# VH-VL binders against b7kms5: the designs that were tried, part 223

Target 1, 80 residues: b7kms5
Amino acid sequence: DTFETVRNTIRIESEVDESLRQLCHEERITKETWLEAAYLYLCEKPEELAQVIQLAQERLSQRKAIADYKRAKTMQERFL

## First folded at step 13 (VH-VL)

Design vb11 (framework fv_miptenalimab)
Fold by ESMFold2-Fast, scan of step 13:
Structure vb11 (fold): chain C 80 residues (1-80), chain A 124 residues (1-124), chain B 107 residues (1-107)
Amino acid sequence: as target 1 above (80 residues)
Amino acid sequence: QVTLVESGGGVVQPGRSLRLSCAFSGFSLSTRGVTVGWIRQAPGKGLEWVAHIDYDDEKRYSPSLKSRFTISRDNSKNTLYLQMNSLRAEDTAVYFCARTSFYDSLGLRYMDVWGQGTTVTVSS
Amino acid sequence: DIQMTQSPSFLSASVGDRVSITCQASQGIRSYLAWYQQKPGKAPKLLIYAASTLQSGVPDRFSGSGSGTDFTLTISSLQPEDFATYYCQQLYSYPWTFGQGTKLEIK
């Protein structure tokens, strides 16, 4: 076997998935190979990888912030 | 503090060109997720998005204006420009400069800081 | 293009009233909706973003709700300084579009 693979199930934003699906269709590649290529390319570009990691951290932080805000808003509506 | 100040408006004849400027301070367009752009408002009418330029220099335009308007930035002056060509009476409006910021992991955007606008009157 | 339709276009109310303005998108925009207040001769001011998140410094009598295609801006107890024109905006897809505006006038 040239490649041993693992199956991953991930949840990403639907709009991002749709955009990526369209790119893969137009370029005749798969999401799997695009993800592999993107990661490998960025690993060879430390400055660009750092920027991607920062974006990922910001996206995760924003997701947590909105969840916390919604929780606080619910408390305000019920108790204030 | 964050400020945006528009200039360059005036009275101009149909078919002529005009360049608007927006001097901004208190933020960097290099900040990921930050976008600056133009919104216009014709006399007595509502708001219309014109164009913006984002932190990675990607430019987006209202489809009806893309052929006549060009957005650009001068990094050395912290200034945003709108080059308006082939002006028509329907371009008469107050032109606002605004910063767009983001909040959510989905890329939710909002225009949090606006300038006071510069008036463009296209008349013969 | 996504069309944003506000209702009503004109609203007459008294100080102390609870008022609501609705905004309908011609297609689903999730929570990519902002509300702005504009007073005559002034620039718009952001009130609410992400459909329901209150901007810092905006009084808590303002609130937003909704997702998808139907959105509401509510002012729980109208103050004299609230008489203005209100706009919704979708920031889901380009071109970004605004509602036609709702003019809130003193009764």
Scores: ipSAE 0.000, ipTM 0.608, lowest interface PAE 16.6, mean pLDDT 85

Design vb12 (framework fv_miptenalimab)
Fold by ESMFold2-Fast, scan of step 13:
Structure vb12 (fold): chain C 80 residues (1-80), chain A 124 residues (1-124), chain B 107 residues (1-107)
Amino acid sequence: as target 1 above (80 residues)
Amino acid sequence: QVTLVESGGGVVQPGRSLRLSCAFSGFSLSTRGVGVGWIRQAPGKGLEWVAHIDYDDEKRYSPSLKSRFTISRDNSKNTLYLQMNSLRAEDTAVYFCARTSFYDSLGLRYMDVWGQGTTVTVSS
Amino acid sequence: DIQMTQSPSFLSASVGDRVSITCQASQGIRSYLAWYQQKPGKAPKLLIYAASTLQSGVPDRFSGSGSGTDFTLTISSLQPEDFATYYCQQLYSYPWTFGQGTKLEIK
């Protein structure tokens, strides 16, 4: 192996995954190499990196809200 | 009834600091999914988002204001604060506080209740 | 930052008219868009969220449509109390940004 690698399990939104799978198929690359390339590219572009981080922060906040909603719904269904 | 009331505005010289307060009632910032933010409006101009804080103390800022402004809260007093440092003439505006809410499967947020605003004038 | 552009900036209309205001995002924002109404000297009031969901207490003559980059706010039969400035806002990505506003004036 020419590179030392780590194994990661990542959960992403279904619609995003479908779009990314199509892109990877059309361009003949893998999700792993796309993720590496995207990060490396953005590290050289501070303004673009900042925009991506801002989107990531908002998506994280949205996921917290979804998790809170689902937790409340589950409690209601189990006990009422 | 949900209400938000801003205070602390006034006339201040460039380079100085000012702290705004927003007293709210009818909800708690300890409630999951609830947040409060600051939006400003310069005389005769449109709305500009300033900062946001949510129930778990996650703080977000407009990039141009992040170095000078700090958002904080005191849940025991049901009060939100905006600390504004190194004030400039361009910070002259009415500052509104607004509640953000919405629980659904998509995590959509929106500003459903607004205060009346407090006026900040930065002039020499 | 995502730029929000409203069209028109000024609109003159008469009571009973159907009016539409458009909002364009510089990037796709899905349905993470809200519309607000502001009367002179007053705080903004939420009209529509999630691009097309009417806020409780808002008259049904108001409607929103669109997704992605192009959005429209429609008032089906303009009433005297509707003369105000309207703003769109994207809540898809930080920083949250507003359109420049559309001032709706009496013809």
Scores: ipSAE 0.013, ipTM 0.758, lowest interface PAE 8.3, mean pLDDT 88

Design vb13 (framework fv_miptenalimab)
Fold by ESMFold2-Fast, scan of step 13:
Structure vb13 (fold): chain C 80 residues (1-80), chain A 124 residues (1-124), chain B 107 residues (1-107)
Amino acid sequence: as target 1 above (80 residues)
Amino acid sequence: QVTLVESGGGVVQPGRSLRLSCAFSGFSLSTRGVDVGWIRQAPGKGLEWVAHIDYDDEKRYSPSLKSRFTISRDNSKNTLYLQMNSLRAEDTAVYFCARTSFYDSLGLRYMDVWGQGTTVTVSS
Amino acid sequence: DIQMTQSPSFLSASVGDRVSITCQASQGIRSYLAWYQQKPGKAPKLLIYAASTLQSGVPDRFSGSGSGTDFTLTISSLQPEDFATYYCQQLYSYPWTFGQGTKLEIK
């Protein structure tokens, strides 16, 4: 009867967050409803969904590289 | 300092399989933060990205090739592989292996070291 | 897939000339663009990455500019060894895609 919801904490690129925050403010919507709407819309568009998944895969690879760069730098600074 | 040498190319009939190898020297394939992969170039045509693999064995493929091609590596031999199955005439190309590095902490990537390529010809 | 279109496809110029080639992405790719030089019978060589950063060992007559959808590679004073095909590449989204190439012939 009532929307059953779950709480999620996500970490996104600062520049993306700033842009999304401004969009939500201008359009008078929330990040939560934007995320729900975007996903629901893309599920009805297989070709567009595939493109979004490919962008997500690339961004995940970039984040792994960034994380490992930071890890290696920290180890070198602490022990070398 | 880093050198890549491809091998395994040749002439094959349609429908058959080939495995390409790329031997890395001066660099370890188990190095974190870098990816290695394959780019191909058909005769007289431009460059086409095929696949890459990272230090963590995460694999990414060109959507049109994913069902027929498999990328893998052997850290003990410091060698990258491309297993090509169900070969078609359109797979005729020079296959290059390349290392992908990134720019600082921004994650901006680029292919800084390339091998000289190995030629694959698929004909009947 | 993101389509990369280069212009012109063919360019003929004299030694000492300043030349520019352009690359357009079908969608915004921020600064996730690299430029490569390929000489006949050889592997591609990285020239520029992050749209405008010159790779170590590349002569400073080469420069890159642009962001989003429009990018330019400039050679300030052509040398005979610059005869080659030049490719742009987007690394913003999978699959990574290249432009069709610009063939530079020095007169």
Scores: ipSAE 0.057, ipTM 0.797, lowest interface PAE 6.0, mean pLDDT 88

Design vb14 (framework fv_miptenalimab)
Fold by ESMFold2-Fast, scan of step 13:
Structure vb14 (fold): chain C 80 residues (1-80), chain A 124 residues (1-124), chain B 107 residues (1-107)
Amino acid sequence: as target 1 above (80 residues)
Amino acid sequence: QVTLVESGGGVVQPGRSLRLSCAFSGFSLSTRGVEVGWIRQAPGKGLEWVAHIDYDDEKRYSPSLKSRFTISRDNSKNTLYLQMNSLRAEDTAVYFCARTSFYDSLGLRYMDVWGQGTTVTVSS
Amino acid sequence: DIQMTQSPSFLSASVGDRVSITCQASQGIRSYLAWYQQKPGKAPKLLIYAASTLQSGVPDRFSGSGSGTDFTLTISSLQPEDFATYYCQQLYSYPWTFGQGTKLEIK
């Protein structure tokens, strides 16, 4: 334990998780170290970081649409 | 049934500002899940996404336009706006407004309803 | 930004022909692709979304296929009203981007 750490709980798309899990197994790394490495690498690459942020913004819009779909379906089932 | 009508286009000099409007009928802009936006097309050229805004006022812009253009909406008038500042000759285009809908639980989206467009000509 | 490249840019065909146009993304976009038809002086009309799902009211002679980087729009038996410009669009990442268009002209 050389440095302080924080525990995070993250929910991601199951297909993404499966792919990431396979990558981590093949390369003999962990999800934690992959996340840290990816962020640190991208912080030194402003153009690539901007592309990742744009994808993240679209992914957030998609998650919002999914949440709205599920909410509408629940309301329909409960009141209709 | 659902209709979108753009207005506010015209001929303007470089460096000026212009505000476009899009009036929606047949659905409410305040409806949860609704996303609306602007797409432009220069004469003889292809389509270019400009910006969109959702029911929760989250705004997304084309990176090249975000410093000069502002998207907004007025729920009481059921109208979408595009404020265009510091206009340049390359902003000359037909500006379309469009509604974005989504496909099932995957969040796959598409623009299903479009207005007929309003023409903006920037020339000196 | 994700670049969308259509092929061909221009296509001449006759009524009754089977035609296909392709769209290639500069990176993987899964199935986040839509196809639009635009006639001169008119707004684009949605034909296909999610790469292969036909929009309501669009004739079944139109079909879409592909995923990842390579996509195809096919018209099985061309009709006079199909002569138009066709655009693909990726909705995988911001900014949303379109192909340059394929103009389908009568031979």
Scores: ipSAE 0.383, ipTM 0.863, lowest interface PAE 2.6, mean pLDDT 90

Design vb15 (framework fv_miptenalimab)
Fold by ESMFold2-Fast, scan of step 13:
Structure vb15 (fold): chain C 80 residues (1-80), chain A 124 residues (1-124), chain B 107 residues (1-107)
Amino acid sequence: as target 1 above (80 residues)
Amino acid sequence: QVTLVESGGGVVQPGRSLRLSCAFSGFSLSTRGMSVGWIRQAPGKGLEWVAHIDYDDEKRYSPSLKSRFTISRDNSKNTLYLQMNSLRAEDTAVYFCARTSFYDSLGLRYMDVWGQGTTVTVSS
Amino acid sequence: DIQMTQSPSFLSASVGDRVSITCQASQGIRSYLAWYQQKPGKAPKLLIYAASTLQSGVPDRFSGSGSGTDFTLTISSLQPEDFATYYCQQLYSYPWTFGQGTKLEIK
């Protein structure tokens, strides 16, 4: 059998990216192989996978709240 | 100033349902970036997060309560609700409503305004 | 779930004392930690958020420190109104969880 791959682009928090790049450099792996390994490992650990999903949901909620707050503050400052 | 007033508590038998309300004054539940929710405290015990809902109607629940409890809001009445079904003795607690604000660009969250609580006692 | 463990569960102290309460998370939570004060029959009151940021209106004798897994709430000089139960909370990941509480009692 043959591995088929896809190319995608993701945006992550800069502090997280810096930490992940350092880890990948120290361990001599790539961000793509780390992501694959992390997902595969977590799929074997349903309780840990659930915790990761909860963290992801909270981080998504935080990003949305920040974006909406910034928009509201800009409107208030420009039109009051 | 922002004030939160809970109501709807009381004594109920196991297996029954109860709906709690939280009326907000001085703050709109549709305020972007804000969340409101419920925290409970059993007699002599610590605090337990129950659920919250954000301005965009995204809902989060304690995993142990998700199947029995439903959080909702009515923006026209500026009121938050908690529908509690299939009540058990271990649901006996004071139920607080609280607003969750955030601090900075990382969205660090905290519960800055709390109501006085409403007591729910599940017993026969 | 992230478990929050406070130490001690009970603390006896005198007015004027410096006291510290610790909170440990079962995994790293960065600075997503808040401290609350609760008096009997009352709702909790926010003291500190983002691990070390003092809430407006809270006296300067309260301070918070720590990041990751280990956090400390310090009261530099206890006042009579400070005898209460203190809770830490992580807001890093759902479900949000609280420590079991530390009851600060007069000696």
Scores: ipSAE 0.006, ipTM 0.724, lowest interface PAE 10.0, mean pLDDT 88

Design vb16 (framework fv_miptenalimab)
Fold by ESMFold2-Fast, scan of step 13:
Structure vb16 (fold): chain C 80 residues (1-80), chain A 124 residues (1-124), chain B 107 residues (1-107)
Amino acid sequence: as target 1 above (80 residues)
Amino acid sequence: QVTLVESGGGVVQPGRSLRLSCAFSGFSLSTRGMRVGWIRQAPGKGLEWVAHIDYDDEKRYSPSLKSRFTISRDNSKNTLYLQMNSLRAEDTAVYFCARTSFYDSLGLRYMDVWGQGTTVTVSS
Amino acid sequence: DIQMTQSPSFLSASVGDRVSITCQASQGIRSYLAWYQQKPGKAPKLLIYAASTLQSGVPDRFSGSGSGTDFTLTISSLQPEDFATYYCQQLYSYPWTFGQGTKLEIK
């Protein structure tokens, strides 16, 4: 074997997943190979990689804010 | 067989401009992941990366040289250029052109083929 | 900028010796490291890329190891044609930078 693979499951936003599935269907590739190719391409383009990392950090911050809001709302409903 | 051959070096006075050429064969710069660039070496000193251009026409420069040097290519002639402006004594060096390939499966980069170099001497 | 520091800068050795040259990066560069050999008046020649992968056509006596910040080039049994200057290079982030070089001289 030239490559060993690992099996991972990831959770992404449903709208992003639907868009990616459509792309993969149209281009006749898989989500696995798209992820590998995207990462490898970005590793060759440091400035573009930096922009992607910034977007990822922003999305992570938004998800944390939403989680915090839901937690606070649940606590309020618990006592009121 | 991949070859790169530099030309255009010579003796020039400070403040003048010079354009170096690198004729390459055996590969296409339009191939994904390929880069061709310039590395220089001052007499008795080590190697210094100058600039490169990649298959996507993206240009990268050493920060200290970006304002004075411009890299370009002509894909129809398989030729790489380095335009050097406002030359200084410290630019005296052998200028090598080199191809950068990548280890496709991991995105790792390396300079696998080098030209023989062309000498630039900046003196009064 | 990432600084690459080689040790030693100068090495005297005899044919048949095992020699090692080290290269240290000022920050982590994963395996984005290459080693080059340069003989007087000649262009550099790629020996090793990805820290440990031997370039085709390079003799098996050359090997590379390390990752992150600390890297080593080893020549297991020095031959007369191996007396040259050796450079490491990081290709992890721009600007790409080289070590200062290690001059390997006959003892």
Scores: ipSAE 0.008, ipTM 0.678, lowest interface PAE 10.7, mean pLDDT 88

Design vb17 (framework fv_miptenalimab)
Fold by ESMFold2-Fast, scan of step 13:
Structure vb17 (fold): chain C 80 residues (1-80), chain A 124 residues (1-124), chain B 107 residues (1-107)
Amino acid sequence: as target 1 above (80 residues)
Amino acid sequence: QVTLVESGGGVVQPGRSLRLSCAFSGFSLSDRGVSVGWIRQAPGKGLEWVAHIDYDDEKRYSPSLKSRFTISRDNSKNTLYLQMNSLRAEDTAVYFCARTSFYDSLGLRYMDVWGQGTTVTVSS
Amino acid sequence: DIQMTQSPSFLSASVGDRVSITCQASQGIRSYLAWYQQKPGKAPKLLIYAASTLQSGVPDRFSGSGSGTDFTLTISSLQPEDFATYYCQQLYSYPWTFGQGTKLEIK
């Protein structure tokens, strides 16, 4: 046992998952090791890390917009 | 009926400040999922996004304008504001207020209702 | 920032013509694209959102297509009221950005 690991559950966009799965298959790596490598690489590159964080914030904002719309629609449907 | 009406534009000298207002009716900025923002257009030029504010007071700005411009709202008056500081000649434009609506499957946004605009001229 | 480039910047066409305006994003934006029409001295009007969905009240001669980086706005049969400048906008990533505009002049 060379590494101690933790299990976590994440939900990502289906299109991103499909693309990442294809990449991992072609390069003979796993999603877990790709995630670890990407994070470690970016931690050494502050400018690129900042760009990734900005994209993450934008994607989070998009998910919030989806959730807000769905909640508004649900309230409207319950009223009607 | 949804309407947005901008006001507060005028002629100002470089370095001064100006506050624009956008009065709206037919919806509330406290309504879940609603966003309202500012888009500007210099004479004879294209559209440039300035800033927006969400129902939960989340604010987003154009990086080039963030240090000089502040977006805010007054829900009791159904009014959106844009505080513009340290005005420059390149800020001369028509400033439009627009509502952003959301699509339910992907979080896609689009600006479905626009005001008529208010003109800001920075003389130099 | 995502750069939006429209082509052509200017076009002149006759009533009844089919015209297309293209919009290219500097990076993938999926279907987070809207098209607007602006007549002289007036505010922009939403025509299409989600790359291909017509806004309510917009004539069916307008259509949008594309995804990712390449998008097209098509007017199947030009009418005199279609004289305007057309803008694409990406709403995928902040800051939101517009194309430079395409000015359509009806002969």
Scores: ipSAE 0.000, ipTM 0.638, lowest interface PAE 15.3, mean pLDDT 85

Design vb18 (framework fv_miptenalimab)
Fold by ESMFold2-Fast, scan of step 13:
Structure vb18 (fold): chain C 80 residues (1-80), chain A 124 residues (1-124), chain B 107 residues (1-107)
Amino acid sequence: as target 1 above (80 residues)
Amino acid sequence: QVTLVESGGGVVQPGRSLRLSCAFSGFSLDTRGVSVGWIRQAPGKGLEWVAHIDYDDEKRYSPSLKSRFTISRDNSKNTLYLQMNSLRAEDTAVYFCARTSFYDSLGLRYMDVWGQGTTVTVSS
Amino acid sequence: DIQMTQSPSFLSASVGDRVSITCQASQGIRSYLAWYQQKPGKAPKLLIYAASTLQSGVPDRFSGSGSGTDFTLTISSLQPEDFATYYCQQLYSYPWTFGQGTKLEIK
């Protein structure tokens, strides 16, 4: 009624998704409400938010490294 | 809004050639991670992947069709092509053009937008 | 080539029913699986990708699960507009392959 919502599509590592899905089922909440609650909670705890951002940056760096590796390997295979 | 529109289908005799076109809008094939391809469906049958061309011009084909079909693109015209040679009765199908996207560096992919298809009938 | 096998090939159900369609890959494909809905005379429509991620605009009665070789598409409360053929697809390795399809008929 008073809520304006958007639909977002996000990708999470399989093992993380499975763990989160189990948590949501057991606690009778949804991924959407968990995400909202987690973000709102962290916004009230700036030191904890900073640590979460650091973890997110580290995970993103790993994904970038994998993409860079795949790109380099493809170039090697083409020019070998 | 993203759209793909196929054209070039028709009735052809076995052994002939036909070139299909797919005019797309709302995105660029130069966009990293985006690719486009062809999927076909024979009357009353399931879906069969035909060929795919990636943003970096890497081409992939169904092994059974690689010798007869060639995929290409013209980015200046926002058009994808499928050149089909030595057509056989078994190539009779609706040919769909579809965009493939991914969101992360691991390359998890999916075909998010499809055209309505163009019909190719190879009469025997 | 990776073979995708759907079960059942034909399913008859009533509005309001919970239905499940399974898809089995001949080898491990992790979560590189998508589900599509195709209505007669129309192009396929993406429902789910990455095995369990719902595409924007798709009703939440649709859900996907599974990883590796065994996958399930579930419709929690069947609606008349859900009459269609459903296909799974692996996008893990070339050539990309689809299941044979499941034709859902509403009683």
Scores: ipSAE 0.000, ipTM 0.595, lowest interface PAE 19.4, mean pLDDT 85

Design vb19 (framework fv_miptenalimab)
Fold by ESMFold2-Fast, scan of step 13:
Structure vb19 (fold): chain C 80 residues (1-80), chain A 124 residues (1-124), chain B 107 residues (1-107)
Amino acid sequence: as target 1 above (80 residues)
Amino acid sequence: QVTLVESGGGVVQPGRSLRLSCAFSGFSLSTYGVSVGWIRQAPGKGLEWVAHIDYDDEKRYSPSLKSRFTISRDNSKNTLYLQMNSLRAEDTAVYFCARTSFYDSLGLRYMDVWGQGTTVTVSS
Amino acid sequence: DIQMTQSPSFLSASVGDRVSITCQASQGIRSYLAWYQQKPGKAPKLLIYAASTLQSGVPDRFSGSGSGTDFTLTISSLQPEDFATYYCQQLYSYPWTFGQGTKLEIK
């Protein structure tokens, strides 16, 4: 019995990655299986899933705002 | 083989309390993804979900029943309980115990094994 | 609460017929739908879960389809033992809710 898998490249904050890597090492699991388990668990907990989605939306908005600000500042410093 | 057997039903007067039991075998409620719960069916009516308790001891209730009903378990005895307080005529039903299993690939659940039910009649 | 509505509530059919029962959710439930069969005086029996996955031991004349809000249970060639009441259930959001049931009777 074999499931098909896909390879995805994901970029996450270095501090988050370090913490997750330590957890996976101590529990003898992989980041891939932790991600699968976390997603499957949350799909069965609608209220918790909604909170995670909200946090994800907030983090994405923050990243966009920071990127936009840095780009604008660089352009302005270059031309002023 | 997985089995669930309900007990504790009977005839009770309005305002009284009853505790139902569900003895299960062939699985552990500590198993990841497994939950056990109660579904009831009034005479000649459809199915109504009452409550469940999962492997993490997380309890969920029908909003209309939450204030009067309490679900609990004793894993050492492989037994599930439903404490029913302030019983009303509309609580008259067959109460089924059912196991909910995890569909590994999609995170979906389904009630795969059911007991035969225990009858609760609330009348004066 | 998510309301589940089945159609029809009563269905009369003959052995050998193809019959379909529909179930509509008041909001999107993805594929978090199960179908159960209940015979008089007995506990419900799981037929289909995840909207379209057949439970082991259930005859292949039973099939399920749909996603989101509209779902169908089909029996391709009705057999005598299939006369029963059928229920759909959403397991997407608490409280879990069932349809009102469809009683399938012999014609």
Scores: ipSAE 0.000, ipTM 0.616, lowest interface PAE 15.9, mean pLDDT 86

Design vb2 (framework fv_miptenalimab)
Fold by ESMFold2-Fast, scan of step 13:
Structure vb2 (fold): chain C 80 residues (1-80), chain A 124 residues (1-124), chain B 107 residues (1-107)
Amino acid sequence: as target 1 above (80 residues)
Amino acid sequence: QVTLVESGGGVVQPGRSLRLSCAFSGFSLSTRGVFVGWIRQAPGKGLEWVAHIDYDDEKRYSPSLKSRFTISRDNSKNTLYLQMNSLRAEDTAVYFCARTSFYDSLGLRYMDVWGQGTTVTVSS
Amino acid sequence: DIQMTQSPSFLSASVGDRVSITCQASQGIRSYLAWYQQKPGKAPKLLIYAASTLQSGVPDRFSGSGSGTDFTLTISSLQPEDFATYYCQQLYSYPWTFGQGTKLEIK
């Protein structure tokens, strides 16, 4: 009779979170329902889904590069 | 009840054009997640996806047919069209019109209603 | 393009037999697979979607299984009306592609 749900915790960039929170507040929806709707919409459009996956891969690569740089800088400073 | 009925098939010479129609009832093409499109089947051969148009007027084509075929619709007449140009012998087939729906929770797609087909024969 | 390969292409069986038809995708398609039945001179009829979900009105002797690249359609006890050609289809990536078909004939 009712939707069965699962609880997830995610970590996203603060500026993205602020923008999404503002959108949800203005449109009177929740982050949970926006995420569900966005995924379902993209699943209907495989070519658009591919573009989103590409963006996600790019953002993940950028985050890894930044983390790697910060680790390297910390190690360098420790031994100077 | 949902129905799709194809028309416009016939015998045509190579290099000419033909337009197929599909009249549908019992649903709206503007319904989110609904696509309507064309699948063809050459005599004694398997099924080949041709093209579709979705609720948002987005058109997708088989890459080998995109340069010669154009899909369009008239929502006021509940009719789907396939304009076929520069016809070749290998375009000889039964052309089916089908509705594609999606499974509610995951966007998984399937072709749930098919017309009976209209026969196109390209022969000199 | 994603290539869909069915096995076998031809199958002879008797009423009451358990029959399985397999379908392999050249790359992962998750559960975006449908199975259709086509009788001579007729349009295809949807049997299974989402790899394993039975379409309303289809007898429960039909079942589907698999995910990713390997899929199976099973008929648990073949009936006379089941002699037909069966097609799998991937609806994961454009262009959508069908298997070559499996023709099921009576022995």
Scores: ipSAE 0.005, ipTM 0.650, lowest interface PAE 12.7, mean pLDDT 87

